# VH-VL binders against q8is19r433to663, part 37

Target 1, 231 residues: q8is19r433to663
Amino acid sequence: GSNIIAQQITIIDNEMLMAIPPSQFLHKSFSKESKSPQFHDMVSKFNEWARWTSSEILSKEKLVERVVTLSFFIDLAKSCVELGNYNAANAIVGGLNHSSISRLKLTWERLSTKVTQDYDRLLSLFDLSMNYKNYRDEIKSTKAKIIPYLGLFPKDLIAIEEGNDNFTNNNLINTEKFRLLYQTIKKIQSYQQPLFTFKTSEPIKQYLKNISNGLSEEKDFHSISHKLEPR
Key: E = the ipSAE of ESMFold2; O = the ipSAE of OpenDDE; V2 = 0.75 times the mean of E and O plus 0.25 times the DockQ between their complexes.

## First folded at step 18 (VH-VL; framework fv_cixutumumab)

Design k57 (at its last look DockQ between E and O 0.93; V2 from the best seeds 0.00; counts 0 for: pae E 2.001 > 2)
Fold by ESMFold2, look of step 18:
Structure k57 (fold): chain C 231 residues (1-231), chain A 118 residues (1-118), chain B 108 residues (1-108)
Amino acid sequence: as target 1 above (231 residues)
Amino acid sequence: EVQLVQSGAEVKKPGSSVKVSCKASGYTFSHYAISWVRQAPGQGLEWMGGINPIFGTANYAQKFQGRVTITADKSTSTAYMELSSLRSEDTAVYYCARDFRYFYMDVWGKGTTVTVSS
Amino acid sequence: SSELTQDPAVSVALGQTVRITCQGDSLRSYYATWYQQKPGQAPILVIYGENNRPSGIPDRFSGSSSGNTASLTITGAQAEDEADYYCNSRDSRGNHVVFGGGTKLTVL
C-alpha cells in the first residue's frame, strides 16, 4: 500500500537531506549546481516525485484505473505528511495540481468523499498564501524529526541576503543580517538527523531511485491529457 | 514538560460502552499520533489502535475493529477511545501514549482502570 | 498468537549480562522498540530504532537486530532492572502496531 511506498520515499529524501553540507547554503551557493551538487540532487528528486505523479495518472487510459491511481497518489502524499516528509508530500501535491491533471474532470469527480477531503487538506497545507503560512505554522516549534520542503530555504536565504546590507550606514558589520543567516542554517541542520523508524527495502528503493526511466516527458502531458478527457 | 492526563477509573456493566479521554500538553499535538494500549490483569500489553491528529485518521487493531472508536480534538489537544459492547474480558488498564508515527511510544499516560462486571 | 515472540522469563545474576530476544518477520523491515514495565506502573521506553536510548536510560541498556530477531542487552544488571520487558514493532503488513508477549526479567 501507499504507507510502505511513503516510507521508502522518506528514506531516499532523508539520505539526500543528510548529504547536503552547510556550505551549499552559504553565499547563495545553491544558485549554481557546481557549488551545490547535493542540494541540486534533492531538488531534482523533488521534481521527479512531481513528474512521476502526473505521468502515472496520465498513463491510465481507462477511467477506473485512472481514478484508482489518482486516489493512490493522494493517499501517498497524506502518508508522507504523516511520516513528517513534507518535501515529498509537496512534490506529489504539485504533480496532482499540474494543469494536465487538474483538468481531468471525469477522474476527479469519481473520488470518494474521504479522499477528496484529504486532498483539500493537502492543498491547504501547501498553499503559497501569506508566504506558506499554513506550512510554516504546521512545522514551527517541532522537536519531531521531519523532512522539510527544501525549496523554501533558498527563498528565505535570498530574502535575507537581498533585504540586508553586509554593513550598516556607518560601515560597521551588520550583525543582524548574519544572525538571520545563521539561524536559518542552524534550522536546516536541525532537520539533518537519522531516521529511527523503518528499514530500507532495497527492491522498492531501487525502483523509486529509477522512477524517471520510462516516464512521459512533461512537454507531452497536455496532449495526453486531452486525448484522455477531451473536454 | 510533556504530559498525557487520562480520565478516571470506570466501572461498567456488560454490554455498555466506555469512553476514556487523554489530554496532551507540552508538545505540538499534531506532530505525534496517540496510541491506545490495554493491559488485562496479569497480562501483556495489547495495542488497540491510534489516531494521527493531522488528518484525524484512526488506525485500529484487527481484534477491535468494529468495537473501538478513536477520535481527537485538536483544539483541546485531547484524544478519546470508546469501546462498546463491553464484556468481562475487557477489564483492563487502558493507556494512552504519545506515539511517534506508530513507531515508538515515548510518553505514556498513567492508565485508566476499566472494570466490567455484572 | 503474537507476530512478535519473546521468551516469557529470563534470569540474570547481579552484575552480569543478559539478552532478551524478540522474533518476528516484520523485524526485517522495522526496528524493534523496547519498553520496561515495573509492577503498578506504566511502561517506559528503553530502546528505539537500532540502538537509541531516550534521555534518562542508562548506557548499560543496548539494542541490536539481525534478520528477524531483535535483542535488548543489559550489561552489568542491577536490582532495579528487574521488570517486564516488551518489544514492539509493526505487523507483517506494516499497517498496525504489535507487541511481543513480554519477558519477565529476574535479577538474582
Scores: ipSAE 0.628, ipTM 0.848, lowest interface PAE 2.0, mean pLDDT 91
Fold by OpenDDE, look of step 18:
Structure k57 (fold): chain C 231 residues (1-231), chain A 118 residues (1-118), chain B 108 residues (1-108)
Amino acid sequence: as target 1 above (231 residues)
Amino acid sequence: EVQLVQSGAEVKKPGSSVKVSCKASGYTFSHYAISWVRQAPGQGLEWMGGINPIFGTANYAQKFQGRVTITADKSTSTAYMELSSLRSEDTAVYYCARDFRYFYMDVWGKGTTVTVSS
Amino acid sequence: SSELTQDPAVSVALGQTVRITCQGDSLRSYYATWYQQKPGQAPILVIYGENNRPSGIPDRFSGSSSGNTASLTITGAQAEDEADYYCNSRDSRGNHVVFGGGTKLTVL
């Protein structure tokens, strides 16, 4: 079941990615929602995937059901990665790594060895260490269609913008700075391509587009978690 | 240049096993799956299974479930297909192919002929 | 498991148009991929997705889909187009890869 869901998630994410004008990556436009509404839409969806993951797991009062749900989302994240949707995969991993989920020791202990190993691989892939080195290495020089983790682009662009002066010591335009910015944006654009693999399932797609309905609020996650597994 | 180089022809006895290798080059091995497809003489293409090297997740056709094992070594960019309990009906050309997430296979090996005979 | 069905053989006159059709329930959810195979050779990808051609594939090859069917069309068949053509897709569950039975195209 995770495969089909991952496919439709990927369709949604890809549509959002393609809808972002390159201009929203210029001049730190992404820092303001009013100047980058499509970018922020995709960020919101990312957060929604994460919240969905945590909320669904926390909604299972029975331990067995909770384990199944946890396993599902681990598999879903894996499926997303296998589809090249690193954005959604990282969102799901974020939901799984939420403190309210991580503390569910009884649930995690009941995972199969295989699922646990898959989760460990996911953690390794999206490890924050060395500025997402493992992730960056994984997608490095890829020519295949992917949906990259969107969160790194603002970070990278800001680093270029703030790490380089607009002018050289000789009061000339720092062409290297602008080259770096251009290359980064060009890379983003290269990912903005349609999918040619699977078709839209409208019912599933619409469900996933509106998953915010019925989800628990993040502010309640810890309370729910403690209720499920005290201590 | 993207290439898939397969191991050489095999002649096997019934009941034995065969392991075919497929070495990939010219691209990042973990970015694509490897599928195995066989073709018996005068017959059509038959998908046996595939593997996604990133997680090592193997997927098998139901027909071969329990009899085929597909593995991948990222360090050598090599995929393997092992078929056990060989029968005469397993006589075929076995292809490995670079599979874009099991949606299309854009690069194929030259095939490995496996002959099963008494 | 879901199956893909093709006509076993079709013929086309040189310079004419021929359509090879693939049918299966999985095609409602997935695009068909088309492969060309000549005797003694490995298959070659000719069409993927709705109508995408890899580099090196002539533009006379095109793909289309409708409902539970997908079609490969050769507009202006050439002698070198004589080959076996296979459609491919995922099964209805989206887990396995399936091939059609293949269509032998004869160019007259």
Scores: ipSAE 0.748, ipTM 0.892, lowest interface PAE 0.8, mean pLDDT 95
ESMFold2 (binder alone), look of step 18: mean pLDDT 93; pTM 0.951

Design k58 (at its last look DockQ between E and O 0.85; V2 from the best seeds 0.00; counts 0 for: pae E 2.9 > 2)
Fold by OpenDDE, look of step 18:
Order: C-alpha cells, then structure tokens, then sequence
Structure k58 (fold): chain C 231 residues (1-231), chain A 118 residues (1-118), chain B 108 residues (1-108)
C-alpha cells in the first residue's frame, strides 16, 4: 500500500523541512550549498524521490509489473498530496513525467481509467503554467499543515530580490521590498511545524532515507527505457 | 466559523436508498477529508467511510462496501453519503465530520436521523 | 479490519482520577483519537496524537500510549465529564478508520 510509504516519506520530508534555518533563505543563501546545507539536503532528497520513481518503473522488465509499479507511484503521489506533502508529490510527478517514463506508451496505455485520471489531476495540480498557478491556488490560505514544494521559494525570493531595488527613487530604503521578503520567510516558517499524525516506522523510514543505494543513474534512464519499449 | 450543515431527517422503506448531504463552510473544503459516521440507537460510533475532496478519493468500511457511495462537490463544498438497500438495522443518526487526513475529526455535523421502517 | 476494544463502563468518584483504555494492534502504528459524547449530542474531540488537546478542552484531560494500548486520563473528574468516550484510530494497514466500542463513564 502506498499510504504507509507516503506517511513515512512525509515524516522524512517534514524533518528535513524543519531542519532548514530561515537564515538560509536570506540573501540568496540557498544559491550556495556551503551557505545552505540543510536546504540543499532537502533539494537532494526531492531529486532522489524523482529518481526513485523513474528508476523503479524502469527496473521492471515485464510489462505487467511495470504497469503495476507505474500505478503505485501515481497512487503514491496522490497519497502524498492528500497528506499535504506537495513536495514529495511533485517530486514523484517529476519522475513520472520524465522523458524516459513518458515515452513508455505500452505501459501508460494499460493503466486503468481511474489511475490515468488521477495522474491527469496531478499534472494539472503541478502544472508549471502561469508560475504554478494551480498549485499556488490550492495551498493558498490553507490552515492545515503542509509540506510545500520547496522549489518555489528560491524562485519567489529571487523574484523579489531582483525585481525590486533596495532604494527608492528618493534614495530611501525600499521598505516594500523588505516587507515582501519578510512575508515570504514568515510563510516558510509557518510550514515548519511538527508532524503529529503518524508514527515513525524505523525500518521503512531507514529504507527510504537510503533509497539511492539501489537506484539506476539518470544518465541510463533513456537507454533502459528504449530497451524496455523500443521505438 | 467552521461548520457542517447536514440535510434533514429521513424516513425510508426497506430496500430503498437514502442520500444525506453535508455542506461545509468556514474553511477550504479540499484541504480536509469528510468522514461519515453513524450511530444506531443505544449503540456506538461506526465509521462508514470518508472522502478526500481534492481528488474525490473515497474510502469505505468493509461492512458497507458496495452499498454506500460517498461523493463530494467542491463547487458547493458539499459531501454526500448514499446508502442503498436499506434495512431496519440502518436506522441510526448519521454524522458527517471534518476529518483531518483521517487523523482526527474536529468538527461534526449535528447528525441526520434516518429511520427505516416498513 | 483491526478492532479497538474498550471497557463498556467505568466509574469514578468526583475529583478523582480515571483512566479509560483502548487496546488494538493498530495502536502500535497509529495514534489514538478520543471523543466525548453526551446524550443527544454529536461527539466532541478531546484528545488526539500523543497528548494534544483542542482548544476548549480542559487540561484535566490527557492522553497516553504504550504498546498496543492508548489511554484517556481524566485527572480530577467533574460531574460534567459523565459521558461516553470513544477511542478511534486507523486500522493496521492505515486504510480505514475504526472506533472502539465506547466507554460509559459515570461520575459518582
């Protein structure tokens, strides 16, 4: 079942989110790993979730097994969203829509209608158009605990930093710029809350923390994909 | 103010179906699940199922599988529970509750009394 | 589905402490949630997670867990605490929600 896995993924992601000092979001610190190691740890984990998704699907030589695995990860992404873990969900979706996976037409065609619809909803939710409008709308004004997609914070902060001068035309401090930065940081901090909903399963948690040990390299994804389903 | 407003009492014949509505307000509907819980006279609470409105994912107790249908309309912030093939044993108060990811139910409707009698 | 078991009835003297216990295998994996229900009323959430109280719930209510058990403790029972108490959790696989049979608390 995807639920148990989604729960432990969420525990892991939340721990990582909580470990990021707010200072790492200031002065574009997130742009340098040396200045933002915890932030980059979480980014690495995000990429790992994505790679895990693709790697697992590509590891299935038999079509039936590959379809089951594909369905699992779609369900996993859905479960993550339902748990408020948008970060992991988007990572999984990234793995699913990787070119090496999306080209597997035989596999995708065998998905059930429901699973396909769920995937379409996931794609819609994390659509990049209009600067992730659907995602932003979905999480806007939420009072529930969530793990937001981490990738948007650097983007938003850079936009504020570069889109506004530090000083006004009258050589005064641009207080609006700093207000915007402050509000963004406060929003990030508001997401950094403990997770009380699930108990840790140490075996599963440790497995997921070290998931990269058995994964294929991204550089091999396309060759594997072509081998599975030649075009 | 967060509240759940349920539809009114129902009197049904055996073999018929009943559909109870639960309108949510005061919060973002898609961010919380809705659970349906019933309570027969003098009996305990019984979870029937729930739905996550964001994807419309419904989950049912095994006892009611195939006989209950739970749906949600995000446009109206309303959840529905339809129970078919009604029996006398289905006579109960039916509650909808805001379910925080099936972790806890912090807001409850006032309940809908469904009476099944010939 | 896994089940949760409770004593059907317990009593406590006014001002004394009472513990209502819930038992089930799923409690090894999931936290218990506790609800209070008075006659003719909908249930009210009183404890969730390890030991979390919603706003408005008196601090005399507390939660604990051990192994496959969870407990609701009322320290200094009041007359208004007389009610039915239900524990709730997920099943072992985490797919369904399950209630205990409920405990009738009488305050003497």
Amino acid sequence: as target 1 above (231 residues)
Amino acid sequence: EVQLVQSGAEVKKPGSSVKVSCKASGYTFSHYAISWVRQAPGQGLEWMGGINPIFGTANYAQKFQGRVTITADKSTSTAYMELSSLRSEDTAVYYCARDYRYFYMDVWGKGTTVTVSS
Amino acid sequence: SSELTQDPAVSVALGQTVRITCQGDSLRSYWATWYQQKPGQAPILVIYGENNRPSGIPDRFSGSSSGNTASLTITGAQAEDEADYYCNSRDSKGNHVVFGGGTKLTVL
Scores: ipSAE 0.857, ipTM 0.921, lowest interface PAE 0.7, mean pLDDT 95
Fold by ESMFold2, look of step 18:
Structure k58 (fold): chain C 231 residues (1-231), chain A 118 residues (1-118), chain B 108 residues (1-108)
Amino acid sequence: as target 1 above (231 residues)
Amino acid sequence: EVQLVQSGAEVKKPGSSVKVSCKASGYTFSHYAISWVRQAPGQGLEWMGGINPIFGTANYAQKFQGRVTITADKSTSTAYMELSSLRSEDTAVYYCARDYRYFYMDVWGKGTTVTVSS
Amino acid sequence: SSELTQDPAVSVALGQTVRITCQGDSLRSYWATWYQQKPGQAPILVIYGENNRPSGIPDRFSGSSSGNTASLTITGAQAEDEADYYCNSRDSKGNHVVFGGGTKLTVL
């Protein structure tokens, strides 16, 4: 079920997270793939999780099958959150919230009340408002192992670098700026820990690693969506 | 210090229900599941079910499906287990435990003795 | 049948090495967790993941897993190690938590 798939997604995401050396966050290296290949591998997989979600739903011509698939991906995102994998959960929510999916009124109205409530909670968790306040509150001060939403770190690091001068008005080194940078890097490193929970299922992991090979391109999503539900 | 404090011992008659509370402190309640494990006299440990407080999703062992209800109140950091239609075989010590996503239970309550007798 | 199988009892001479085993198909997918329980007390976690010890658990306790079998090894067994030991993992479908039947360890 969705729990087993979430576990293997989490193994894949954690392997990529653990592979990112801290140098890829220094000097805005994350802006250039040649300077941040492991960071970009994880970003690419995040986009793949999102595209997979949308593509699978759009591949179901029959309404009943499409509703089952939509329900599965909502439960999958929920399972990822319950495993502490906020990165994959946010990616899946992004795929569910894609305009080509959110417009499928016939499909969305057929969801059970429980699944609809779960989706509403997921949307609230990853809401962009107030610099991801709900998400940041959820993971604040945790001692539990998580896989954080990766895309937030570049934003935080850029804000620190551009919002603080390197020197004070007295020509002294601005130690607060460098403390903030250090604390952010240490927070990233604190998430780079092994999983002590479940083992790899090599067949499922291999399927998930190769998921892009059969997916519709995003440029085609709107056309497919309109054919499925013309309204 | 991480602590789980359980409600006190209960003596119940057959056919009634019992509700045991488990108040958590010293950690972020939503980041761990709470599991309920019982142990009848002279018997082994038996997982009854648990709850992930984030979504309020309960997970029940097949044996207890339909008789047990597990809930959580995030505002008070408290989990509850209610067992209905009690029988003498339900006489046991009932433990709550902090469960890392249903993989291992690293902090246990002291247990709540429930005795079911006429 | 029981989804996790343990021998009901094992004995070890003081200072010697003992292994307590746990078998089940779900152990191919999930690590076994081990708990120690003394009479009148709640269980305590002694091994989780493949071979991780919580703080306060002596290094004479170790875990291993291969195929559908997991083992708890106690090297240099001491009198205070006399207890019941339970393995714990997921059921065959991976949905629910299950315990083995427990192994009573006697230290001679």
Scores: ipSAE 0.510, ipTM 0.812, lowest interface PAE 2.9, mean pLDDT 90
ESMFold2 (binder alone), look of step 18: mean pLDDT 93; pTM 0.952

Design k59 (at its last look DockQ between E and O 0.94; V2 from the best seeds 0.00; counts 0 for: pae E 3.6 > 2)
Fold by OpenDDE, look of step 18:
Structure k59 (fold): chain C 231 residues (1-231), chain A 118 residues (1-118), chain B 108 residues (1-108)
Amino acid sequence: as target 1 above (231 residues)
Amino acid sequence: EVQLVQSGAEVKKPGSSVKVSCKASGYTFSHYAISWVRQAPGQGLEWMGGINPIWGTANYAQKFQGRVTITADKSTSTAYMELSSLRSEDTAVYYCARDYRYFYMDVWGKGTTVTVSS
Amino acid sequence: SSELTQDPAVSVALGQTVRITCQGDSLRSYYATWYQQKPGQAPILVIYGENNRPSGIPDRFSGSSSGNTASLTITGAQAEDEADYYCNSRDSKGNHVVFGGGTKLTVL
């Protein structure tokens, strides 16, 4: 089931999140892989989750199987959200929203009403409009353990760095800028906590860690999609 | 202060339905699930189902499938549990609890006594 | 029919140590949660996530796990510890929440 997979995905993502030193968020270190290897590892894994989602769906030649797989990944994303793993959930949604997947009209039309509604909720949650307003509102002031969408941190930090001068007009240190940076980093650190709810399944965890071994390349996605459902 | 306030005691006839409310306060309602747990006199705790306000979709114990409906109103931070086709064996104290992703329940209501008798 | 089993009753002398055990296949995949319930009161969370105590729970309460079992240990039992204790976890499929049958602890 999707729950078990979501749990192990969450363990993997949380380990990666916890492994990122706060220093990698300073001075735009995240913009260079050499200066932020752990951050980039997690970004790579995010992309891998997305690619995995698309690849698996596209690997199903039969329509019925493809529908089942599509439903599974929608459920998986939902399960990730339920576990507070917004990072993986958004990655999966990204895979689902890939143009090679979204164009599969025959597949999408066969989804149950319930699954379709769940997908719509996921889209709403991770809507890009107003700078991820819905997502930000959802996680705002939460005291629960979550794995936040990692992609927003660089954006937010860059906005602070570039939107504020280091010095005021009076040649004083802009303490507000540094306060904002500090608060953002502290928020990130607050998410770097262990999980205390479910246990590691080593076989599943290892499988998921090496999930890229059998995936199609993104460059082939559209070709495969067109083959599955010609237009 | 985090608290769950439940509706008052109910006395029902067999075959009727009961709807119990649970109003949450002191925290962001949508960040936690609400579980419903009942306890018959002299018996143990029994999980009935729960709801995550984010999705609005409830999950139920198999025993109560088709007979229980759990809902949540985010605007009022209130969860509801409706049990239909009541039987004498449904006589119990019904608890709502703040459920951390269905792994542990850290805040409980005081319970609502439901008595089913002819 | 609960997927979690625990002894219906145990006793402990005042100041002594007692262990309440819960077993079930789901405990291989999930940590047990423990609740204390006194007569006429709602349950209280005492242990979660292997060995985590909520605020206000005395440190004499501890949790452990092994294989398909989980245990609540009270080291230095007090009179006020007399209560029913329930273990809780997910079912084997991880879809539902399940309780043990409860253990009545008597402090002698």
Scores: ipSAE 0.774, ipTM 0.896, lowest interface PAE 0.7, mean pLDDT 95
Fold by ESMFold2, look of step 18:
Structure k59 (fold): chain C 231 residues (1-231), chain A 118 residues (1-118), chain B 108 residues (1-108)
Amino acid sequence: as target 1 above (231 residues)
Amino acid sequence: EVQLVQSGAEVKKPGSSVKVSCKASGYTFSHYAISWVRQAPGQGLEWMGGINPIWGTANYAQKFQGRVTITADKSTSTAYMELSSLRSEDTAVYYCARDYRYFYMDVWGKGTTVTVSS
Amino acid sequence: SSELTQDPAVSVALGQTVRITCQGDSLRSYYATWYQQKPGQAPILVIYGENNRPSGIPDRFSGSSSGNTASLTITGAQAEDEADYYCNSRDSKGNHVVFGGGTKLTVL
């Protein structure tokens, strides 16, 4: 079910998160793959979760199967949030919100009220308004283990780097800039903790690690979507 | 200090309902589930259900489906469990517990004794 | 099966080592959690995950698992360890919480 899949996604995401050395967040290293390979592995998997979501829904030619698949991915994102995996949850929501999926009116109108409400809650959580205010409020001050949405840290770090000079007017080191960078890096490190809740299922984990094999390419999504629901 | 404070003991007649409250403090209420566990005299622990306050949706053990209602009020950090159509077999201590994502319960209330007798 | 099975009782001599077991299909997918309950008191968490102890739990308590079986081990048992011990996990589908029937530990 969606609960077991969410658990294995969370194991995969946490392994990637724990593998990222803090140096990959310094000096905008995350902008270049050669200087931040582990960071880019996790970004690549994020995009894979999103593409997987869209591709699976679009692979269902029959409306009934497509509705079941859409419902499954909404439940999967919800399960990821419940496990504290906001990274994968946001990726799945991105796949659900892709224009090729959101246009599938026949499919969306067949969802139960419960699933529709769950999706609306997920959209609200990851809404980008006010610098992701809802998401940031959700994870603020938690002591529970989470896997955060990784993509916000480069945004925050770039803002600190570009908004602060390395030296003051008297060519002394700007300690406020380094304090801000340090705080952000420590926050990332605070999330790099092991899981102690559920066990690896090696068959499921291997399936999920190789999920990109056989997925439709994003460039084809609109064409497939129009074949499924022409209006 | 993380704390769960439950409402007081109840004496009920068969066929009635009981509603037990559980007020949480010392942590961010929405980051944990609240589970309800009961224990009849001389018996073991029995999970009744729980609620994840983020979604406001409850999860019920099959045995109690249809008789138990679990709710949460995020503004007061309080969870509630209501058990209807009470029978003498429902005489038990009812615990609430802070539940880490339905994997383990690290903080327990002191329990609420519910006695069902004619 | 989502049921968890425990022996109903076990004894240990003071200072000796005892193992309390919990068996169920779901333990292949989920770690067992262990609770101690003394008469008239709420349960307390003693082990979660494979072998994690909450603050305040003595290091004589440890956990392990293999296949569909989990164990709570108490080394150097003390009189205060006399209690009921419950294992807890998810059911086979992963949807619901389930408890074992409990094991009464007697320290001789």
Scores: ipSAE 0.399, ipTM 0.769, lowest interface PAE 3.6, mean pLDDT 90
ESMFold2 (binder alone), look of step 18: mean pLDDT 93; pTM 0.953

